# VHH binders against FYVE, RhoGEF and PH domain-containing protein tag-77 (tag-77): the designs that were tried, part 21

Target 1, 198 residues: FYVE, RhoGEF and PH domain-containing protein tag-77 (tag-77), of Caenorhabditis elegans (x5lx76r375to572)
Amino acid sequence: KLHYAAVEFLKVQNNYVQYLKEMAVLYPEYMERFGKRVGRDLLASHNGHENVVLQIKKIMVQILPIHEMLLKEIDKVCSNWDSRYPNMSKTIGTFADFLKCCQPFLDNKADFLNKLLQLRNEDKEFDEATYMFETEVFKRGKKGAVIQQLDQVHQNFMRYKLLMLRYSEYLIDDCDEKEKAQEAIQKLENVTQAVNQK
Below, E stands for the ipSAE of ESMFold2; O stands for the ipSAE of OpenDDE; V2 stands for 0.75 times the mean of E and O plus 0.25 times the DockQ between their complexes.

## First folded at step 15 (VHH; framework vhh_7zox_3)

Design t04 (at its last look DockQ between E and O 0.09; V2 from the best seeds 0.00; counts 0 for: pae O 11.3 > 2, grease 24.9 > 24.2, SAP .676 > .668, placed apart)
Fold by ESMFold2, look of step 15:
Structure t04 (fold): chain B 198 residues (1-198), chain A 120 residues (1-120)
Amino acid sequence: as target 1 above (198 residues)
Amino acid sequence: DVQLVESGGGLVQPGGSLRLSCVASGFTFSDYAMGWVRQAPGKGLEWVSDIYWGGDTYYADSVKGRFAISRDNAKNTLYLQMNRLKPEDTAVYYCATGWYPWEDSTFDYAGQGTQVTVSS
């Protein structure tokens, strides 16, 4: 159904905004609280560099407002939904270029992964706190390791085009919404090419 | 249209091997994470394995060490090598993309599946 495909945008965006809040706020806060219990600053500089958790936080707080705005617009489309006059394509197409906001994260993802692995190997309390966060607070499916979840920024970005392809499959041919869907898909493809070329 | 077409299933004795293939069309294969999920008789969907665009692979505990996922981006094809098969591996195996990593067994597209039966 076309309505189910439209609602999937809301589900995806809601989950992603929640993920951004958890990485930007909950993980650093958890590390602070755990640190106080064990008498250590788990977010202190490491090997002369700002702690990787704080580096990730800085980028996530820049991404979050754009996605909160997109969530509000998607929610508006779904709340006023009428399958006779489908209208998701304009919302996605309007926000497509802004989705590049993930580029600073993607440029640094490999470095973040390496620094997280190194810190977990070298600092037993950091490792234990991260494990506890992963199992008690983060709880993102059976594949919810903090390291694997850094891929979610790239994966979620790529999903918007796939969601539009599915949405477009339910639209009748030669209608205005189908044309706007194709335009949104092209914009997403252009952004995808820019993001994937390093 | 987006299409995923699985093949390579069949009947095999315990301890045997099979190699599943999934040919993809209608999207840029190399841009997406791909995965396998399965459904045993009378049970829900179970995540098996996935592989990301950078080549990183992940496995369910029940198959780790026995199954190997791979992809050939030039052929738009995903593979699952299944070794040391057990009767509990009997299921319909689905190739999937658009994986929701925070919702188990959730994806935007899946194929029609290929049957794997492990019995004496």
Scores: ipSAE 0.161, ipTM 0.595, lowest interface PAE 5.3, mean pLDDT 83
Fold by OpenDDE, look of step 15:
Structure t04 (fold): chain B 198 residues (1-198), chain A 120 residues (1-120)
Amino acid sequence: as target 1 above (198 residues)
Amino acid sequence: DVQLVESGGGLVQPGGSLRLSCVASGFTFSDYAMGWVRQAPGKGLEWVSDIYWGGDTYYADSVKGRFAISRDNAKNTLYLQMNRLKPEDTAVYYCATGWYPWEDSTFDYAGQGTQVTVSS
């Protein structure tokens, strides 16, 4: 059960990293290619502002490497798992210090959502391209909508604490790992509070 | 199976109020952010509001100060209080969320929507 809980971190992180790659690389690239095919720059400035896809890209590009590193660390922990010496807490606790990298996106999430929706409403070719991306490439959910998936940053931000809480439930009381888990949970809580207060 | 069922829509005069509800099932409601989106006739999807785990709320500028999103985790229900309704608020309103069932996939879910019509 404990090992299973550890593997859950890996699953979540794999899925999240994939999402970040899609938003940082695949979606912009797809739009660029689609635009070339139709003879338009779909990532051109809109209403005097930088294209929202590129705005999102800029932030995701910064977030992605950090989460890729975490993924590697989680993978190492899971691959070398010893039930006698569980070791996920340190990894997550250390990572908690880097979660602030998500702040710029979280602060602008609502704006990005609105801009993306507006752009899709005002530019039919952009809308079509995005739709094609959602159906051909993105395929992350039942509907696979890019706008719906913008919440992934918040979702995963909060999931780490939940995962740690669940992980901690399988740990023996008074063991070193449980203490570390509690510390990690507290760090995640502190970060969450700090983010929510802004 | 994950289900989202919206209700509370209807016909109302400008300046009137409605309260939408969304009942969720098939997942741990309290562990996920929830939101409302709407689609007006002939227009694309528009974000309306989100509420997160701890109760933090966000609103589109078009509804800020008029709409209030809330949730009751004990009832697995999402709410949208809509006050001072305007004709431009006419749309199908959808409850939506992403969810992770502690597997290897994350999914988006939305209900069938509820019609809100604001007209004299």
Scores: ipSAE 0.007, ipTM 0.204, lowest interface PAE 11.3, mean pLDDT 87
ESMFold2 (binder alone), look of step 15: mean pLDDT 81; pTM 0.831

Design t05 (from q05 with D104G T105D; at its last look DockQ between E and O 0.10; V2 from the best seeds 0.00; counts 0 for: pae O 8.5 > 2, grease 27.7 > 24.2, placed apart)
Fold by ESMFold2, look of step 15:
Structure t05 (fold): chain B 198 residues (1-198), chain A 119 residues (1-119)
Amino acid sequence: as target 1 above (198 residues)
Amino acid sequence: DVQLVESGGGLVQPGGSLRLSCVASGFTFSDYAMGWVRQAPGKGLEWVSDIYWGGDTYYADSVKGRFAISRDNAKNTLYLQMNRLKPEDTAVYYCATGWYPWEGDFDYAGQGTQVTVSS
């Protein structure tokens, strides 16, 4: 039970880092390559403003290194795992304060979402390229995955508290790790409140 | 502890309607995206719909235009309005949070509520 709960952090963080890379690196690269094939610059400025895909990229590139570091630390915890001496809480608690790095994205999320939806509606080649990216790179064939991912950045930030609650449920009562888990949960609650004050 | 409790399922004729509810507790409901997944007899889990904290909604192609997801943050309750039901909609419907919807991967789900559409 406890080991499966700890490993879930690794699974969630792996997926999150991959999705950050998809938005920060793979999606812009795909749009450039597709654009060359159809004779269009799909990332060109729109109405005198930088293309929304590039605006998102700039922010995601700032977020990505922090989450890559967290992934590395979670992987170390899971690779050295011993259920007699559980130790995930310190790693999560240490990184809780750094998760505020998503604030610039959250400040602009609604605007990015609206601009991305508008561009897909107004530009057939942009829409087709985005759909093909979702099919070929996400390997899901689910239209709308790129659009949904913007909300997933916020959702994944909030998931750490849920993961900690589940992990804490399997810890022995009145032990050092359970105390550290409650402290990490409180830090995550405080960060959530600070981020959501907007 | 985190708890999700679904209700509102039942037997319905094709073309009928049902409204599912999911009452949440043990976490700050308004901070999380919520959604519905379903499992038809003998099948794996299928993503149905999700709704984000800002009210944005997404639907599987199989239910677009027929189902409407909504939430009431004051009541910690998630809803799924299901209209023009088909026999293919027969499944156990689960309320879930903490997921990647296109992967069917989530942190918490309820016990489920049975929806049966017979003809």
Scores: ipSAE 0.020, ipTM 0.445, lowest interface PAE 8.0, mean pLDDT 81
Fold by OpenDDE, look of step 15:
Structure t05 (fold): chain B 198 residues (1-198), chain A 119 residues (1-119)
Amino acid sequence: as target 1 above (198 residues)
Amino acid sequence: DVQLVESGGGLVQPGGSLRLSCVASGFTFSDYAMGWVRQAPGKGLEWVSDIYWGGDTYYADSVKGRFAISRDNAKNTLYLQMNRLKPEDTAVYYCATGWYPWEGDFDYAGQGTQVTVSS
C-alpha cells in the first residue's frame, strides 16, 4: 500500500512537470513556429502589453526547475523503495519550503485567464494556433484547453497535502515516518493557508 | 497513451440498476486509484466514488448505499454497480484516474457513458 502511495506521488509529479514544460516551452515554441508559417508574430505585444503567453512563460520557467528537482527526488525514493524504511515524508517536507515559487503565478492566474480569452477572441490566427496546439500537442487527461489547464498550478499546489494525508493513512502509528509525515502535512497546511488567504 | 473506455450506460426506469465498466490501457492499472465522476445537464462535475490500491472504497453521500465500486486489476477494468437509480442520477459518467474530490479535478478521464433515469 505504501509503495502504491509513493507511486502516486511520482505519477502526479510527472504529469505536473509535463504541464509546466508544455506551458514554459512547447506552447510558446509552437506559437512561434505557427506564426512563422503564417507570416505573423503571434507572440507580439497585444494592446500595448507583453503577450500573455510570454508572461506565463516567464513564471513557468522559474517554477519548472524546482519541480523537476522534486520529480528526481520522488523518482529516487520510488526506485529505491523499501517498505521497512519508507522515506517520502522527508522529501515532501523539504519541498514544502519551496512552494512559494508558485505564488507569482497564483497571484496573476485570473489576469492570465482573462488576457488569453481576450487575445483568442480578438486574434483569429492566435486562436487557431492555440486550438491546433491543444488538439495536436496539449493532450492531457482529455482536457486539451490551455485556458482550462491554467488552474493546474493551484491544483497541484493543493495536491501535495492531500497525497501526504493519503500516504500517512498507510503508515503505522508512532513510527518515525508517521511523525515526519505529520510534520510535512503541517508545513503544507501552513503554506496552503497562507496562499488561500490572499 | 492513456485510454479509458467506459461502457454500460443506458436508459433505465427509476429504481432500476445499471453496471458500468471502464477498461484502462496505457498505464499500470494496479498502481493507481480509480474513480467515477459524473456530469448532469447544466451542472459541473461531481465526484461519485473512488477505489484505492488496497480496495478501500469511498462514496459521495448522494450515492452511498446504492452504488458499489470495484476493480479487476487482471483485466484493467473498473466497475460501478448502480442500484436503486433515481432521476437525479441522470448524467454522463466518466471513469477517471487521480481524482481529487476536494479540488474537483482528475488526471485522466474517458469519453463518458450516458446514464438516463426516467419513467
Scores: ipSAE 0.012, ipTM 0.264, lowest interface PAE 8.5, mean pLDDT 88
ESMFold2 (binder alone), look of step 15: mean pLDDT 84; pTM 0.855

Design t06 (from q05 with W99Y; at its last look DockQ between E and O 0.01; V2 from the best seeds 0.00; counts 0 for: pae E 7.7 > 2, grease 26.8 > 24.2, SAP .704 > .668, placed apart)
Fold by ESMFold2, look of step 15:
Structure t06 (fold): chain B 198 residues (1-198), chain A 119 residues (1-119)
Amino acid sequence: as target 1 above (198 residues)
Amino acid sequence: DVQLVESGGGLVQPGGSLRLSCVASGFTFSDYAMGWVRQAPGKGLEWVSDIYWGGDTYYADSVKGRFAISRDNAKNTLYLQMNRLKPEDTAVYYCATGYYPWEDTFDYAGQGTQVTVSS
C-alpha cells in the first residue's frame, strides 16, 4: 500500500537522525565519562592530531540539523496523509540537493575508519570503552560495531533513492505525483553519482 | 523493478564448501552495500555478511574465517564463498540490499537459496 511506503520514509529518517545523534553526541559523551572513571582522557589528541571521535562529531553536528528538518517535514506529510492526494515526492525532491551535506564526512570516511582502527589497536582503554558503548548503546545485534556504522551515512543517502523507487511503484501511472516522484528519483540519482565519485 | 536472484545452494556434507551467487538488476548495483542474511528452520533472520561499495567486508562472528563475501560490479553479481560448512549453517540464504541493522528491515531481498549441511 502507498501509505505504508510513505511511512517507511518516516521510519528511516527517524532512525537515521538517531544514528547521527549517537555518533555526534552519545559516543563522545560516553568516551568522556568512561575516561573520567578510569582516569584517562580517551578523547585526547592521538599521534599529534585531534581525536578521530571529535573529528567525526564536528562533521555530524553540521549534518544533523538538516536531517532533523527533513524528519519534521516527513512527519508532517505522514501525519496529514490522505491517499487520494499523495504528496511525499515534493518533500524528498526539495531536500535532495541539501543531502550533499554528507559529502565532507564521505570524503573523510576511509581516513576516519583507519584512525578508529588504529586507535582501537593501540589504546586498550579506548578499545574497551568503544566495545562497551557498542554493547550498551547499540544494543548488539541491531546496530553492529561503531566501525561498521561509519558506512551508514553513505548507505542512508543511497537508501532515499530505493525508498522513492518503492513509493513510486505504488503510485497510479500517468499522475502528477508519479511524475514528481520520477523527478525526485532523478535528483537523488544525480546526487548519488556525485557522492559515489570517490 | 528491483530484482535479486540467488543461486548455488544445495546439499553438502559437513566440512564441505559451496559458493552462492546473486544477480542484481533494476538499480545501480555498484552504489549499494550488499549482503547475505539467512533463516534457519524455525528461526528468525540472521545477518551473515556485508560488502560495501568500497569493497570493505564484515562478517557475523558465527561465520568469520569460514565465509568470504565478494562482488563483481561489472556483472552486477554478489558472491558468498562458504567453506568448512557446519550443520548450523543450514538455512535459506537471502541476497539483500538496503539492510540496515538498526531498522531490522530490507529495501529488497531475493527469493532465497536453500543450503543444507547434513551427514
Scores: ipSAE 0.029, ipTM 0.459, lowest interface PAE 7.7, mean pLDDT 82
Fold by OpenDDE, look of step 15:
Structure t06 (fold): chain B 198 residues (1-198), chain A 119 residues (1-119)
Amino acid sequence: as target 1 above (198 residues)
Amino acid sequence: DVQLVESGGGLVQPGGSLRLSCVASGFTFSDYAMGWVRQAPGKGLEWVSDIYWGGDTYYADSVKGRFAISRDNAKNTLYLQMNRLKPEDTAVYYCATGYYPWEDTFDYAGQGTQVTVSS
């Protein structure tokens, strides 16, 4: 059960990293290719500002490596799992210090949403391209609109604490891992509170 | 400490060319997207171009087809080739990483290099 709880981190992190890649790489590339086919630059500046897709890309590419590193660490922990010596807490606790990398996106999520909505409303080819991306490429188990999935950053941000809480429930009270888990949870709580206050 | 040092700016006539350079230090250059932003007199920061670690490049509409961004990871150097310069290109050009247009801010930027296009 404890190992199962540990593997849940891996599943969540895999899915999340895939999402980040989709937003950082696949979506922009798709739009670029689509644009070329129709003879338009769909990533062109809009209303005198950098295209929102590229704005999102810029942030996503900054956080993606961090989460990829976490994924590797989680995978390593899971692959070398010893139930006698559970060892997820250190990884998550250390990662908690880097979660602030998501803050810029979270702070601007609403703005990105509005810009994407506006762009899709004002540019029908952009809308069509995005729709095609959503239907053909944007497959993360649960299909959804790009706009709707912008909340994945926040959702996964919150999930780490929840996962740690669950993980901690399977640990005995007097073990070293339990203490480390509590520390990690506290760190995540602190970060979560900081994010929610902004 | 992260440092970005721009160079290559100057005074040129309309239609002229300049090549800007930016030397980066204090971080793993190859792992980061890099870009150029500029600030004209009395105006805010304007995004110019970005280049990602994989080599993908993007340009503002105002400079597309005239400017070319490139990087040399071995030298930790970012470049901006500016051709067919216009008076409206006059600005301080900054090498930057983590520029956020919505907040008109960036994570890191140099001191900038002045580009003046005038007859």
Scores: ipSAE 0.150, ipTM 0.587, lowest interface PAE 2.6, mean pLDDT 90
ESMFold2 (binder alone), look of step 15: mean pLDDT 84; pTM 0.860

## First folded at step 16 (VHH; framework vhh_7zox_3)

Design u01 (from t03 with T97R; at its last look DockQ between E and O 0.22; V2 from the best seeds 0.00; counts 0 for: pae E 12.3 > 2, grease 26.5 > 24.2, SAP .73 > .668, placed apart)
Fold by ESMFold2, look of step 16:
Structure u01 (fold): chain B 198 residues (1-198), chain A 119 residues (1-119)
Amino acid sequence: as target 1 above (198 residues)
Amino acid sequence: DVQLVESGGGLVQPGGSLRLSCVASGFTFSDYAMGWVRQAPGKGLEWVSDIYYGGDTYYADSVKGRFAISRDNAKNTLYLQMNRLKPEDTAVYYCARGWYPWEDTFDYAGQGTQVTVSS
């Protein structure tokens, strides 16, 4: 159970880094290339403001390297895993304070959601390009997949906490690793409470 | 807290129908993909169906054509209409909330509701 709980960190973090890359790099690049084919700048300013895709990109590009480093550290822990000497807690605890780097996105999530929905409704070529991105990159023909991904930053904080709680439950009582796990859980709880209040 | 409360399970004969409900609270229901998973006796979790916030629906091959997922965003409620039930549909059915389009794991599930198909 303990090894599987540790591996779930790797799965969750890998999916999250993929999400960040999709929103920070792949989606803007796709929109630019699609726009060139149809003779439109799909990332042009909208209603006098910078395009919402570029606003999201700016934030995601700032937090992506931090999460790539966390992924590498989690991968090291899992690759060298020995259930007799569990050691995930330090890695998660060290990065817990840095997870607040997503605060600017969380502060603006509702606005980003509204702007993205509005732009898709008002610009049919933007909407078609977004749909094509969803089907080509996600390998599913689901409308609204990009909308779902905007919520992933918030949900990911909840998953870190839940994963640490599960991991800690499988640890032997009264050991250093469980004490470090409780410290990491407290840090994650503090971050989770701050983001849930918004 | 996120809460998902399933209901509507029970005992039915093969060929019968049931409608499962899941009432959601503690999050903005309309923003999330929702789904049903099930766990047959002695087996692991099996994905059944998803519905996305735009209304698109997806089904496992084993239930396609027999089950229909729907949602009522005004009532924060997810439904699963199950028709032409078979003994192999016997399972605990869980309402689940997803967060990635390619997600093979849901981050929250309810308490589950038992469906038993037996003559």
Scores: ipSAE 0.000, ipTM 0.148, lowest interface PAE 12.3, mean pLDDT 78
Fold by OpenDDE, look of step 16:
Structure u01 (fold): chain B 198 residues (1-198), chain A 119 residues (1-119)
Amino acid sequence: as target 1 above (198 residues)
Amino acid sequence: DVQLVESGGGLVQPGGSLRLSCVASGFTFSDYAMGWVRQAPGKGLEWVSDIYYGGDTYYADSVKGRFAISRDNAKNTLYLQMNRLKPEDTAVYYCARGWYPWEDTFDYAGQGTQVTVSS
């Protein structure tokens, strides 16, 4: 069902925005609060470098607003949905031009993973705090979930093309929306290929 | 059309090993995170393992240290090496494209392969 496919964008985007917020806001704040309770700054510089949690935060806060704006636009499309005149492609196609905002994160993802693992191995209090965050805040509640969250961000970055492909399958051939969908898919493909080739 | 074809399942004794394979077709394999999920008799779908972009791997606590996920992008194949198998590992194992752990869903899954661990 075409309407279902449209609503799926809303669901996915809601979750994705939450994922970004978790890394941009919830995790850093949790670590700060935990540190205060134990009388230690868990977000202090490590090995002469800025704490990796703060490095991630800085990047996430840059991409979060863009994704929140997309969420609002998707919500508008869904709230005013008319199956006779489907209208998701323009929103996604336009967003595809801004998706490059995620490039800095994706370029540094591997480094962030390594730094987080290293910090957790070297700082037991940091590891404990992170573990508690994973079990108390994350739905999965498993050790390593924070690290996996970075990959979830990457996966959801790639997910837009998939959603558009599925959306497009329910559109009538040669209709205006179908053409727009194809254009959006191509834009997304270009962006995702550029990222994956690095 | 997207296809995921699992193989390698079978009957093994406790402590035994199996290696599952999943051959993918109909899409660019390297562009997707891949994983394994399983369903035991009378139980719901359980996430087992994921492999993401760049080769990062993750495992459920129940299989950590015993199972190893890997992929060969040149062959469009996903693998699951299962060692020290236990009766509780008995399930149908599905190859999944784009597992989303926070949503407990996947994009696409194969037909599955039966793994039975019994004395």
Scores: ipSAE 0.464, ipTM 0.748, lowest interface PAE 1.3, mean pLDDT 92
ESMFold2 (binder alone), look of step 16: mean pLDDT 84; pTM 0.854

Design u02 (from m02 with L102W; at its last look DockQ between E and O 0.11; V2 from the best seeds 0.00; counts 0 for: pae E 13.7 > 2, placed apart)
Fold by ESMFold2, look of step 16:
Structure u02 (fold): chain B 198 residues (1-198), chain A 119 residues (1-119)
Amino acid sequence: as target 1 above (198 residues)
Amino acid sequence: DVQLVESGGGLVQPGGSLRLSCVASGFTFSDYAMGWVRQAPGKGLEWVSDIYSGGDTYYADSVKGRFAISRDNAKNTLYLQMNRLKPEDTAVYYCARGWYPWEDTFDYAGQGTQVTVSS
């Protein structure tokens, strides 16, 4: 049970890194390619401000390297796993404090949502391109409207808290690893509460 | 509005079969992972099965080999074929929509359909 709980961190982190790449790299690239075919710059400034897709990209580029590093560390823990000496809690606890790097995205999520909805309503070619991206790219195993995907950053904190709770359940009481697991859970809870306050 | 409407529940004898259906509306059905969860009397929710948009299927150990999940994207309908039913399968079964990228998390569930396995 303990090893399966530890491996689940690897699955979740792989999926999340893929999401970040989709929003930071694939979506802007798709919009650029679609725009070339229809003779438009779909990422041009809107209402006197930088296009919302590029605003999201800038923040996701800051988040992505931290999560790629976490993926590498989780992979090392799973690859060298020894159930006699479980050791996932330190990795998660260390990175929990760094996950605050998502705060600029979370602070602006409602604004990004509104700007995406407005742009899709006002620009039919942007809307068509976004629909095609949702249909063609997000079908690589997991799908959803771009707007529904904006919650993934917040939901990832909740996923890690739940994963740590399950992992901790399989640890022996009164061991060092269980104590570290509780510390990591508390850090994740504190981050979750801070971001839920807007 | 997202709606999930389950049907096909009922009373069956041990060893019997039922097929549950879930008709979806208010979203692009083919884009989402879908699943079934159940709640036995006095118990918490138990995950039963998922089917991803690409067709991959997964099952809880308690139902593996007896249940088969499937989807018909043209009819916006999710199915659960339940064979060799046991009294332990008695529960309210809920159709649920998955959320990318966390396969075990659902964002909408229906009102449920009762399955009772009893002599």
Scores: ipSAE 0.000, ipTM 0.118, lowest interface PAE 13.7, mean pLDDT 79
Fold by OpenDDE, look of step 16:
Structure u02 (fold): chain B 198 residues (1-198), chain A 119 residues (1-119)
Amino acid sequence: as target 1 above (198 residues)
Amino acid sequence: DVQLVESGGGLVQPGGSLRLSCVASGFTFSDYAMGWVRQAPGKGLEWVSDIYSGGDTYYADSVKGRFAISRDNAKNTLYLQMNRLKPEDTAVYYCARGWYPWEDTFDYAGQGTQVTVSS
């Protein structure tokens, strides 16, 4: 079960990186291509402000590399896994120091949501393009919405602590790894609290 | 600590209505997608509906047009209005935080509230 918990990090991180890529690369590019086909710039400024899709892109592009790096590290840990010597905690603990990179996104998520909703409401062509992206590209699970994706990014940001808590439950008491896990959990908790207290 | 407390379940006849409530605490409610899942006797966990921080709502095909999910962020409360209930809606209903549709899982769930639809 400990190995399972470790592998869960890999699964979650892999998905998370994909979510970030979708918002940083796939969605903007789709909108650009769609716009070209219909002879309109769907990513043009709206109401005197930069298009919200591009605003989201800028933030996602900044945090994506850090999460990709974490994915590589998690993959290494899982690929070289030894249940006698579990070692996920160091990786997650170290990452916790960089997790603050997501703060700009978290601070602006509500604004992004509102802007997207407004833009989709005011620009039917943009709305249709986004809908087509959601239905033609987001072909996973039971749902695929761009606005939903923003919440998923937020949820996954907060998910690391939960994953570490579950991981820690399978560790032997008083082992070195459990101590490191607790430290990582504390770091993650600090970040989580900082976000929740805004 | 995250807490989710469901209420509003009960016994109703087919065609009847119930309104479930879930009071959340221990986190910033307004920042999270919230949802309902249910487990019928002898069946696995089934996603019912969720509502995201932006207000978008989604429903399983089995409940679409009959159920309505809503939230009151000021009260940290999630609701599920269930109309035209059917026997097949009988299940324990759980309030859930952070549903992951493509993983069929969630972060937290309450203890659940029993909904029984029977003549």
Scores: ipSAE 0.441, ipTM 0.736, lowest interface PAE 1.3, mean pLDDT 92
ESMFold2 (binder alone), look of step 16: mean pLDDT 85; pTM 0.874

